VHH binders against Rho1 guanine nucleotide exchange factor 1 (rgf1). Designs and how they scored, part 23

Target 1, 188 residues: Rho1 guanine nucleotide exchange factor 1 (rgf1), of Schizosaccharomyces pombe (q9y7u6r621to808)
Amino acid sequence: KRQEVICEVIYTERDFVKDLEYLRDYWIKPLWASSCIPERKKEKFIRTVFLNALEVQAVNSKLAEALTKRQNYKPIVDNIADIFLEHVPKFEPFIRYGAGQLYGKYEFEKEKSSNPAFAKFVSDVERLKESRKLELNGYLTKPTTRLARYPLLLEAVLKYTDEGNPDKQDIPKVINIVRGFLSRLNVE
Key: E = the ipSAE of ESMFold2; O = the ipSAE of OpenDDE; V2 = 0.75 times the mean of E and O plus 0.25 times the DockQ between their complexes.

## First folded at step 17 (VHH; framework vhh_gocatamig_d2)

Design b85 (from b81 with S31D P102D; at its last look DockQ between E and O 0.76; V2 from the best seeds 0.00; counts 0 for: pae E 5.4 > 2, SAP .686 > .668)
Fold by OpenDDE, look of step 17:
Structure b85 (fold): chain B 188 residues (1-188), chain A 119 residues (1-119)
Amino acid sequence: as target 1 above (188 residues)
Amino acid sequence: EVQLVESGGGLVQPGGSLTLSCAASGFTFSDYYLAWYRQAPGKKRELVAGIYEGGYTYYMDSVKGRFTISRDNAKNSVYLQMNSLRAEDTAVYYCARGLFYDEGPFDSWGQGTLVTVSS
């Protein structure tokens, strides 16, 4: 059972990183290259809507990579808390992202409703198979949603962790760090 | 006009330290990803270190623990503190501006500053 919940942690982390890569490759890059947003407004718009999503992607890519390496090392993963202790303290980008999320959504909807060229762009991207039938807003909320899920995921691992395993002591430490970020997210 | 101007390069002995600076102008500095690249003679240009607008940093493996990239948004500057320098660190170091991520694009480069590590 412990291995199952560990696998879920690792799988969902990779999936989260892929979601941010989707934003990068199918939204951010194409928007920079397109003319659907007037050039004078393009930069501000992209930065407003997507904020520092790619910074989050960079941080979590390293986490996912470390977890994947651990998983590939041997079939049974003995520990994951040490990896989280290394990477979770770097989750400051989540705070910046969360702070601008609502306004980003507002500006996105505003542009979509007033700019037919952009509306078409949105429609085209969201119809791609890579969107997985999820609208942009569904992806833009993933960072804050993911942050909130870490305590639950790690508590599940802790539940099936033996007393002699270092994760028994270290997972609570990780959870406390994450909760610190979540507390700030609710305030800022 | 976007400008990046490197400084601080020079000759240093192995084990020595050096701090590179890059002064930026012509854009909202705080909004951009910045990076240091280097190119040794006969070798390809390689990413040494990067720093996101939020402060997250990246380092190539060979410089981890020795180099530190930092930025001062108030001064529109990015820095590379290089400690425990080695002969293989000899290269022209370039400051670059990127769009959000390490993969680029990098749309602006400095003229470069030469770092020579030799006994």
Scores: ipSAE 0.497, ipTM 0.782, lowest interface PAE 1.0, mean pLDDT 94
Fold by ESMFold2, look of step 17:
Structure b85 (fold): chain B 188 residues (1-188), chain A 119 residues (1-119)
Amino acid sequence: as target 1 above (188 residues)
Amino acid sequence: EVQLVESGGGLVQPGGSLTLSCAASGFTFSDYYLAWYRQAPGKKRELVAGIYEGGYTYYMDSVKGRFTISRDNAKNSVYLQMNSLRAEDTAVYYCARGLFYDEGPFDSWGQGTLVTVSS
C-alpha cells in the first residue's frame, strides 16, 4: 500500500511536469510564433495568461527527476521525504503564479471574445489529441491544484510509514512547508 | 530599446574570485529570465547560470557550488559571483534575456566581458 502511494506521488509529479511542457510546446511557443495577437501586445499578453508557468515547470522538473532517479536506483522506494525537503523550499514560484491567475483568465477570455484569429488558434489547439479534450483554463489551474495535493499524498505515505523510517519524522516537516505556501497563496 | 551591459571582467589567479554585473534597460526587468553565458576560444557559447523571474536559479554542473547568480530588480541588474576560479572558466561572459527560459531563444545579448584565469 505504501509503495502504491509512493508510485502515485512519482507518476503524478512526472505527469504534472508534462502538462506544463504541453503549455510550452502547444500554447506558448506557437502563440509567440503566430501573428494572431498584435505584435505590440503579444509579449505582455502571453506573460499575463501563462504567467511564470515555465518557472514552475523548471522547479518541478528537478523534483520529478530526483524522484525518478530514486525509483530507478531501487524500484521499491523506501523513503522520499529527503528529496522533498531539498526541493519544496524552492516552491516560491507557485505563489507568483497563483497571484496572477484570475487576471490572466480574464485577459484570455477577453481576447478570445474580441479577436477572431485568436479564437481560431484556441479552437485549433484544443482539438489536438495532445490537449486530451481539456480547455486551456483546465491546464492553467494545475499548478495551484498540484500544490494543494502534496499534503494529501504525503499524509497517505506517512500513514503507512514505520517508526524507524526517516520519512516518519521528515514528512511532517515537508507538509508544514507546503501548507505555509498554501496559506500565502490565498493572500497573494 | 533593450540593452544589456556587462562589467566586472578581468584577470584573476586560479582560486580567486570575481563578480560580474549586467545592467539592463528597455524592458520590464522583473518579468524576465536572465542568464549568463560564456564562450571560450574555439568553443560554442554555453549556458553558465540563469535566474527566473521568480528567483529560481539554474547552474551548469561544473560551476555548481562555486558560482552564484542573483538579481536586484530595484537596480535592473543581474550578477554572477564567481569563486574558486579555474583555468577552464576563462571565457567571454555574456548577459542574456530569455524568452523561454533555458531553452531559448535568447532575444537580447550584451557585448560580453572577458574573464581570464591564469597564473
Scores: ipSAE 0.182, ipTM 0.613, lowest interface PAE 5.4, mean pLDDT 88
ESMFold2 (binder alone), look of step 17: mean pLDDT 82; pTM 0.831

Design b86 (from b81 with F106Y S108R; at its last look DockQ between E and O 0.74; V2 from the best seeds 0.00; counts 0 for: pae E 3.7 > 2, SAP .713 > .668)
Fold by ESMFold2, look of step 17:
Structure b86 (fold): chain B 188 residues (1-188), chain A 119 residues (1-119)
Amino acid sequence: as target 1 above (188 residues)
Amino acid sequence: EVQLVESGGGLVQPGGSLTLSCAASGFTFSSYYLAWYRQAPGKKRELVAGIYEGGYTYYMDSVKGRFTISRDNAKNSVYLQMNSLRAEDTAVYYCARGLFYPEGPYDRWGQGTLVTVSS
């Protein structure tokens, strides 16, 4: 019940960080090292498509580390909101990332459709076992999807939190901060 | 032409403070992460601090709590506030433009500014 939702919060946070590391290791670094994008536009293309994904990764790796350390300290995790209160105020990078996603997707699809060498690069990467049968665009949406999922997960934890637990008081504060970011993301 | 120009170095006493500045020109500053590296005489160049496009920061362990990196995208500048300076902080400090993340690759470097911490 409550512990199961908390475990889901922790595991999915670690998975989210790993997905961003996948972008670094299987897309960003190999593209930089490749010649499939003309040198005159390679840097701009990579920055347009991947945005500040590695900044989001840096922020959320600290959240994942703190949650994992709490879980390793005690097999049953009673409290998580204090960790979230420390980390969610640092989520501004999600706003920068979200603002560029549509144009980044457009530039990615445009290059894939007009550049056979890049199309082959994309096909080769997406067929890797490490890509787990998900296309690049599926990975690129994960920061926004993750941000939106925090209120749902935290509400589920709150549902099973008794009145004497500090999380009862503090989870709503975390949700409020996250919903503030989500509201800013939905501005076109 | 892309340029990074450091300033603010000098001679200070142990325990003193300096602010280093790096003025950038010739590129879209707000899209890059910036870093300060240092190289002491006879030593390898080492990452001191970095700041991401959106303002998230990184510090090497020995400077945490003493140094603060910041950026002003309107002025195309990155700064390193150095407090509680020690003799071990003596080095030439370099501003660098990063392509994607704080450990590199870095494709542009300034010429450096000397910081000497000595009695």
Scores: ipSAE 0.299, ipTM 0.670, lowest interface PAE 3.7, mean pLDDT 89
Fold by OpenDDE, look of step 17:
Structure b86 (fold): chain B 188 residues (1-188), chain A 119 residues (1-119)
Amino acid sequence: as target 1 above (188 residues)
Amino acid sequence: EVQLVESGGGLVQPGGSLTLSCAASGFTFSSYYLAWYRQAPGKKRELVAGIYEGGYTYYMDSVKGRFTISRDNAKNSVYLQMNSLRAEDTAVYYCARGLFYPEGPYDRWGQGTLVTVSS
């Protein structure tokens, strides 16, 4: 059972990183290259809507990579807390992202409703198979929702961790760090 | 006009330290990924360090623990503190503006500053 919940942690982390890569490759990059938003407004718009999503992607990409390497090392993963202890302290980008999320959504909707060219762009992208039938707003909320899931995921691992395993002591430490970020996210 | 201007290069002995600076102008500095590249004679240009808007950093393996990239958004500047310099660190160092992430593209480059590490 412990291995199952560990696998879930690793799988969902990779999936989260892929979601951010989707934002990068199908939204941010194309918007920067397109003319659907006037050039004078493009930079501000992209930064407002997507904020530092790619910084989050960078941080979590390293986490996912480390977890994947651990998983590939041997079939049974003995520990994951040490990896989280290394990477979770770098989760500051989540705070910045969360702080601008609501306003980003507002500006996105505003542009979509007033700019037909952009509206078409949105429609086209969201119709792609890569969107997985999820609208942009569904992706934009993923960083904050993912952050909130870490304690639950790690508690599940902890539940099936033996007393002699270092994760028994270290997972709570990770959870406390994450909760610290979550506390700030709720305030800022 | 977008400009990146490097400074701080020079001759230094092995084990020495040097701080490079890059002054940026003509764009919203705080919104861009910035990087330091270097090119040694006869070698390809390589990414040394990068820094995101919020301060998350990247380093190539050979400079980890020795180099520190930082930025001051108020001064529109990015820095590279280089400690424990080695002969193999000798290169022209370039400041570059990246579009969102290290993969690029890098649409703006400085003229470079030469760093020579020699006894």
Scores: ipSAE 0.721, ipTM 0.869, lowest interface PAE 0.6, mean pLDDT 95
ESMFold2 (binder alone), look of step 17: mean pLDDT 82; pTM 0.833

Design b87 (from b81 with S30D T57E K64E; at its last look DockQ between E and O 0.62; V2 from the best seeds 0.00; counts 0 for: pae O 4.2 > 2, SAP .718 > .668)
Fold by ESMFold2, look of step 17:
Structure b87 (fold): chain B 188 residues (1-188), chain A 119 residues (1-119)
Amino acid sequence: as target 1 above (188 residues)
Amino acid sequence: EVQLVESGGGLVQPGGSLTLSCAASGFTFDSYYLAWYRQAPGKKRELVAGIYEGGYEYYMDSVEGRFTISRDNAKNSVYLQMNSLRAEDTAVYYCARGLFYPEGPFDSWGQGTLVTVSS
């Protein structure tokens, strides 16, 4: 049903934002406070591994807030495309993030394999309940995976949308914008 | 040496406009979060607006729609366009370099530029 897909869109957007907050709270802040990376390279290392993940978090926090507010205002959500049209044009940060992922992963794995103190830090964090049995690299792929999921979710909403609903016309516009970003990701 | 130098402050009437600028040097400018903070007399310093390394803009609620932050990576500069100014906007405005997120940590601050909104 249409409401089931809309609820999935909203719920998974909140989950995505929380996963990026997890990076801030359980990786970036503790790593900055730690001594397991030499001070001369610690700032650059953190920025290389985590990229602009917190910029993506900032962008998508606003989307999640808008969707949640719409759901709270009227429990049966009639449309969502207007919210997406406001927010998806701001998705440029996903491109910057994607461009640096390969090098960030390389630097992370290199440090983990050559620095026993950092390897212990990684192991300790990944064993926390809050990590939900997912390694850091699993979290770091979430922005790209999320971006790719929007067309699938929105097409499912469109499938159950009647001709009189503004979403019928507007969801395809949102999908086109997102697909434009996805095309640039694959090239860049 | 990292340097941040604010300019453009002054006295303006309510409803007026002012543009602040911050000239940056000594670092790879386009890799960092840049922010404007302000501190009114007797109050704590507060984040006004920020601009992420990828260009995403953040604004505190009371200035959104009135203020615009921008960055010019070719000139290593960040700007704050302030429109529809109110007496409550009176403060010393600081430019800051952030490392990871809007709340900090910040490792570099300018000296500040005073904005006074008064008839």
Scores: ipSAE 0.350, ipTM 0.710, lowest interface PAE 3.2, mean pLDDT 89
Fold by OpenDDE, look of step 17:
Order: sequence, then C-alpha cells, then structure tokens
Structure b87 (fold): chain B 188 residues (1-188), chain A 119 residues (1-119)
Amino acid sequence: as target 1 above (188 residues)
Amino acid sequence: EVQLVESGGGLVQPGGSLTLSCAASGFTFDSYYLAWYRQAPGKKRELVAGIYEGGYEYYMDSVEGRFTISRDNAKNSVYLQMNSLRAEDTAVYYCARGLFYPEGPFDSWGQGTLVTVSS
C-alpha cells in the first residue's frame, strides 16, 4: 500500500509538470509568436495571465526528476521525504503565482471578450487534443491546487510508513514547510 | 538596443574561484530570465545556470553546489560566482537573455568571456 501511494505522489508530480509544460508549449510560446495580441501590450498581457508559471515549472521539474530517478533506482522506493526536503523549500514561486492568479484570470477574460483574434486563438487551442478538453482557466489554477494537495498526498505515505523508516520523521517536516507556504498563499 | 557584456574571465588554477559579471542594457531587465551558458572547444554550448525574474535559480548538475548565479536588478547585472573550479569548467562563458526557461527564445547574447582552469 505504501508503494502505491508513493507511486501516486510521483505520478501526479510528473503530471503536474506536464500541465505546466502544456501552458508553455501551447499557450505562452504561441502567444509570444502570434499577432492575436497587439505587440504593444503582448508582454504585459502574457505576464499578467501566466505570471511566473514557468518558474513554478522549473522548480517542480527538478522535483519530478529527482522522484523519477528514485523510482527508477530500484523497484521499491524506500524514501521520498529527503527529496521533498530538498525541493519544497524552493516553493516560493507558488506564492508569487497565487498572488496574481485572480487578476490574471480577469485580464484573460477581458481580452477574450474584447479581442476576436485572441478569442479565436483561445478557441483553437482549447479544441486541440492536448488540452484534454480543459479550458485555460482549469490549467491556471493547477499550481495552487497542487500545492494544497501535497499534505494530503504525503500524509497518505506517512500512514503506511514504519517507525524505523526515516520518512516517519521527515514527512511531517515536509508537510510543515508546505503548510507554511499555504498559510502565506491564503494571506497574500 | 539590447546589449549584454560579460566580464571577469581569466586564467585560474584548479580549486580556484572566479566571478563573472554581465552588464545588461536596452531592455526592462527585471522582466527577463537570465542565464549563463558555456562552450568548450569542440563541444556544444550548454546551459550552466539560469535565474528567473522572480529569483529562482537553476544549475546544471556538474556545477551544482559550486556555482552561484545571482542578479542585481538595480544594476541591471547578472553574476556567476564560480568556486572549486575544475579543468572541465574551461570554456567561453556567455550571458543570455530569455523569455523563459529553458526553451524560450534567447534573443540576446554577449560576446563571451574566456575562463581557463589550468595548473
């Protein structure tokens, strides 16, 4: 059972990173290259809507990579808390992202409603199979929702962790760090 | 006009330290991802370290713990502190501006500064 919940942690982390890569490859990059947003306001718009999503992607890519390496090292994963202790302290980008999320959504909707070229762009991207039938806003909320899920995921691992396993002591430490970020996210 | 000018390169012995600087001009510095690349003779250019506008730092594995990238937005400058230098660190080091890591367009490069690590 412990291995199952560990696998879920690792799988969902990779999936989260892929979601951010989707934003990068199908939204951010194309918008920079397109003319659907006037050049004079393009940069501000992109940075307002997507904020530092790719900074989050960079942080979590490293986490996902480390977890994947651990998973590939041997069939049974003995520990994951040490990896989280290394990477979770770097989660400051989540706070910055969360702070601008609502306003980003507002500006996105505003542009979509007033700019037909952009509206078409949005429609085209969201109709692609890569969107998985999820609208942009569904992806833009993923960083904050993912952050909130870490305690639950790690508590599930902790539940099936033996007393002699270092994760028994270290997972609570990770959870406390994450909760610290979540506390700030709710305030800022 | 966007300009990036590297400095600080030179000859250093193995185990030594060196600090590279990159002075930027012609753009809103605090809005861009900045990176240091290096290219050794006969090898491909590789990303050494990157820093987001928000301050998150990225390092290639071989320099992790030895190199530190930093930025000073007030001075429009990015730095690379290199400690415990090794012979394999010998390369021309380039400063680059990007929209985002790592696949974003790097539309501006400096001329590079040579770092030679040799006894």
Scores: ipSAE 0.023, ipTM 0.450, lowest interface PAE 4.2, mean pLDDT 92
ESMFold2 (binder alone), look of step 17: mean pLDDT 80; pTM 0.803

Design b88 (from b81 with Y32H S108Y; at its last look DockQ between E and O 0.79; V2 from the best seeds 0.00; counts 0 for: pae E 3.8 > 2, SAP .732 > .668)
Fold by ESMFold2, look of step 17:
Structure b88 (fold): chain B 188 residues (1-188), chain A 119 residues (1-119)
Amino acid sequence: as target 1 above (188 residues)
Amino acid sequence: EVQLVESGGGLVQPGGSLTLSCAASGFTFSSHYLAWYRQAPGKKRELVAGIYEGGYTYYMDSVKGRFTISRDNAKNSVYLQMNSLRAEDTAVYYCARGLFYPEGPFDYWGQGTLVTVSS
């Protein structure tokens, strides 16, 4: 069961990174290339809606890379907490993202409701098979929901971790760091 | 008017150090990704180091541990501390403003500052 949870941790981390790459490739790049947002406000609009999502992608790309490398070397993964201890201290970008997320969503919906060209752009992108029938707002919430999911996944790994495994002592440390970030979101 | 002005280039011996500076004006500095690129004669321009608006950094493999990028939002400046310089680091170094991500688009570039590492 432990390996099943560890595989879920690794697979869902790769999925999270790919979802942020989807934002880059199917939203940010095409929107910048389009004319559906007035040129005078296009840059600010994109920054307001997507915030530092690509900074989060950069941080978590390194986490996903480290987890994948360990899995490729030894398919039965004994330990993960050491990797998380190296990477979760770098999660400050999640706080910056969360602080602007509600306003970014508001600005997105406002533009969609008042700009028919943008509304058509949104509809066209969301209908692509690459969007997997998920609206933009569903993707934009993923950094915050991902951050909240780490304690659940790591507690499940801990539950099936034997006393002699270093993860027994180290997973609680990782969870504490992540919950520290989650608590800061609560005061924002 | 957006401006990026590099300084700090020069001639240095192998193993030496230099600090490059880029002074920015005409935009909200704290909201942008900033990068240092370099171009050696006969080579493609390459990304050396970058710093996101939130402070996360990127380095090309050959400069990791030797170079440090930093930003000072109060002074609208980005810096590249270059230590343990090698002949292969000889290039014109450019400061660039990124819009959204490290591979581009970059909409403003400085004029460049020459770094020569030679004995």
Scores: ipSAE 0.307, ipTM 0.678, lowest interface PAE 3.8, mean pLDDT 89
Fold by OpenDDE, look of step 17:
Structure b88 (fold): chain B 188 residues (1-188), chain A 119 residues (1-119)
Amino acid sequence: as target 1 above (188 residues)
Amino acid sequence: EVQLVESGGGLVQPGGSLTLSCAASGFTFSSHYLAWYRQAPGKKRELVAGIYEGGYTYYMDSVKGRFTISRDNAKNSVYLQMNSLRAEDTAVYYCARGLFYPEGPFDYWGQGTLVTVSS
């Protein structure tokens, strides 16, 4: 059972990173290259809507990579808390992202409703198979929702962790760090 | 006009330290990814360190623990503190502006500053 919940942690982390890569490759890059947003306001718009999503992607890519390496090292993963202790303290980008999320959504909707070229762009991207039938706003909320899920995921691992395993002591430490970020996210 | 101007390069002995600076102008500095590249004689240009708008940093393996990239948005500047310098660190170091992520594209480059590590 412990291995199952560990696998879930690792799988969902990779999936989260892929979601951010989707934003990068199908939204941010194309928007930067396209003319659907006037050049004079393009940069500001992209930064407003997507904020520092790619910074989050960078941080979590390293986490996912470390977890994947651990998983590939041997069939049974003995520990994951040490990896989280290394990477979770770097989760400051989540705070910056969360702070601008609502306004980003507002500006996105505003542009979509007033700019036919952009509206078409949005429609085209969201109809691609890579969107997985999820609208942009569904992806833009993923960083904050993912952050909130870490305590639950790690508590599940902790539940099936033996007393002699270092994760028994270290997972609570990780959870406390994450909760610190979540506390700030709710305030800022 | 976008400009990046490097400074701080020079001759230093192995084990020495050096701080490079890059002064940026002509764009919203705080909204861009910045990076230091280097190119040694006869070698390809390589990414040394990068820093996101929020401060998250990346380093190539060979400089981890020795180099520190930082930025001052108020001064529109990015820095590279280089400690424990080695002969293999000898190169022209370039400051570059990236578009959102370290993979690029990098649309603006400085002229570079030469760092020579030699006894």
Scores: ipSAE 0.435, ipTM 0.763, lowest interface PAE 1.2, mean pLDDT 94
ESMFold2 (binder alone), look of step 17: mean pLDDT 82; pTM 0.823

Design b89 (at its last look DockQ between E and O 0.68; V2 from the best seeds 0.00; counts 0 for: pae E 6.8 > 2, unsure alone 64.7 < 65)
Fold by ESMFold2, look of step 17:
Structure b89 (fold): chain B 188 residues (1-188), chain A 121 residues (1-121)
Amino acid sequence: as target 1 above (188 residues)
Amino acid sequence: EVQLVESGGGLVQPGGSLTLSCAASGFTFSSYYLAWYRQAPGKKRELVAGIYEGGYTYYMDSVKGRFTISRDNAKNSVYLQMNSLRAEDTAVYYCARGLFYPEDSGPFDSWGQGTLVTVSS
């Protein structure tokens, strides 16, 4: 059971990073290259809607890389907390992201309702198979959802960790750091 | 008008230290990713270090542990502290502004004029 939860931690971390890469490749880069947003406000609009999503992607790409490297070294992963202790203190970008999320959603919906060229752009992207039937706002909530999931996943690993394993002592430390970020986020 | 002005370059002995500064104006400094690039004679520009709008930093492997990038949003400035300098660090150092990040290979749309760092005996 322990290994099942560890595999879920690693797999879902890679999926989270892929979802942020999807935002980069199917939304941010194409929108920047497009003419559907007037040039005078394009930069501010993109920054307002997508915030620092790519900064979060950069942080969590390193976490995903470290977890994958350990899994490649030995297929049965015995320890993960040391990797999390190195990376989780760098999660400050999640706070900046969460602080602007509601206003970004408001600006996105406002532009969509008043700009037919942008509305078509949105419809075209959301119809792609790569969007997997999830609207932009569904992707934009993923950083907050991911942050909240770490304590649940790590508590499950801890439950099946024996007393002699360093993770027994270190997982609670990781959870405390994450809960500190969650308290600061205060997203409802 | 967007301006990026580098300073702090000079001649230094191997093992020495320098601090580069980049003073920015003409844009909302706190909203942008900023980076230091360098270019040695006859070589392509290479990314040295970057700092995201939220404070996350990136370093090329050869400078990690020796160089530190930082930003001061109150002074609209980005800095590169360079320690344990080597002959291989000799280059013109450029400050750059970009919307995209190094891992995204996005464009940088504003560059400074550069400041020369020479590490030689």
Scores: ipSAE 0.039, ipTM 0.536, lowest interface PAE 6.8, mean pLDDT 87
Fold by OpenDDE, look of step 17:
Structure b89 (fold): chain B 188 residues (1-188), chain A 121 residues (1-121)
Amino acid sequence: as target 1 above (188 residues)
Amino acid sequence: EVQLVESGGGLVQPGGSLTLSCAASGFTFSSYYLAWYRQAPGKKRELVAGIYEGGYTYYMDSVKGRFTISRDNAKNSVYLQMNSLRAEDTAVYYCARGLFYPEDSGPFDSWGQGTLVTVSS
């Protein structure tokens, strides 16, 4: 049961990173290369809508990589808390992202409603199979929703962790760090 | 026009320290990823360290614990503090601006002219 929960943690982390890569490869990169947004407005628009999503991607890519390596090392994962203790303290980018999320959404909708070329771009991208039938806004909310899920996921692991396992002591520490970030996110 | 100008290179003994600086102009500095690359004679250019808009940093394995990348948005500058320098650190060091998460090929759309760092006894 513990292994199943650990696998879920690792799988969903990889999935989260892939979601951010989707933003990078199918939205951010193409928008920089396209002319659907006037050049004079392009940079500000991209920065406003996507913020520091790529910084978040960088942080969590390393976390996912470490978790994956642990999973590949042994069929049974003995510990994961040490990995989280290393990477979670670096989650500051989530705070910046969360702070600008609402305004980013507003500017996205505004441009979509007033710029036919951009509207077409959005439609085209969201029709791709890679979108998985999820609109951009669904992806833009993933960082903040993912952050909020960490305590739940880790508590599930903790539930099936024996007293003699270091994770019994370390998982609560990780959860406390995450909750610290979440508290800041709600205030800012 | 985007400009990146490196400084601080020079000759240093093994175990010594050196701080490189890169002064940037012509763009919204605080919105960009910045990186230091190096190229030794006969070798390919390699990513040494990178720093994102919010301050998250990346280091190549061989420089971890020895090098520190930092940025000052108010001064439009990025720095590379190099400690415990080794002979193998000898190279021309370049400052670069990136648009996306760093990959082997970039994308980096702007480079400085480079500054030479020589580590020799």
Scores: ipSAE 0.648, ipTM 0.840, lowest interface PAE 0.8, mean pLDDT 93
ESMFold2 (binder alone), look of step 17: mean pLDDT 78; pTM 0.793

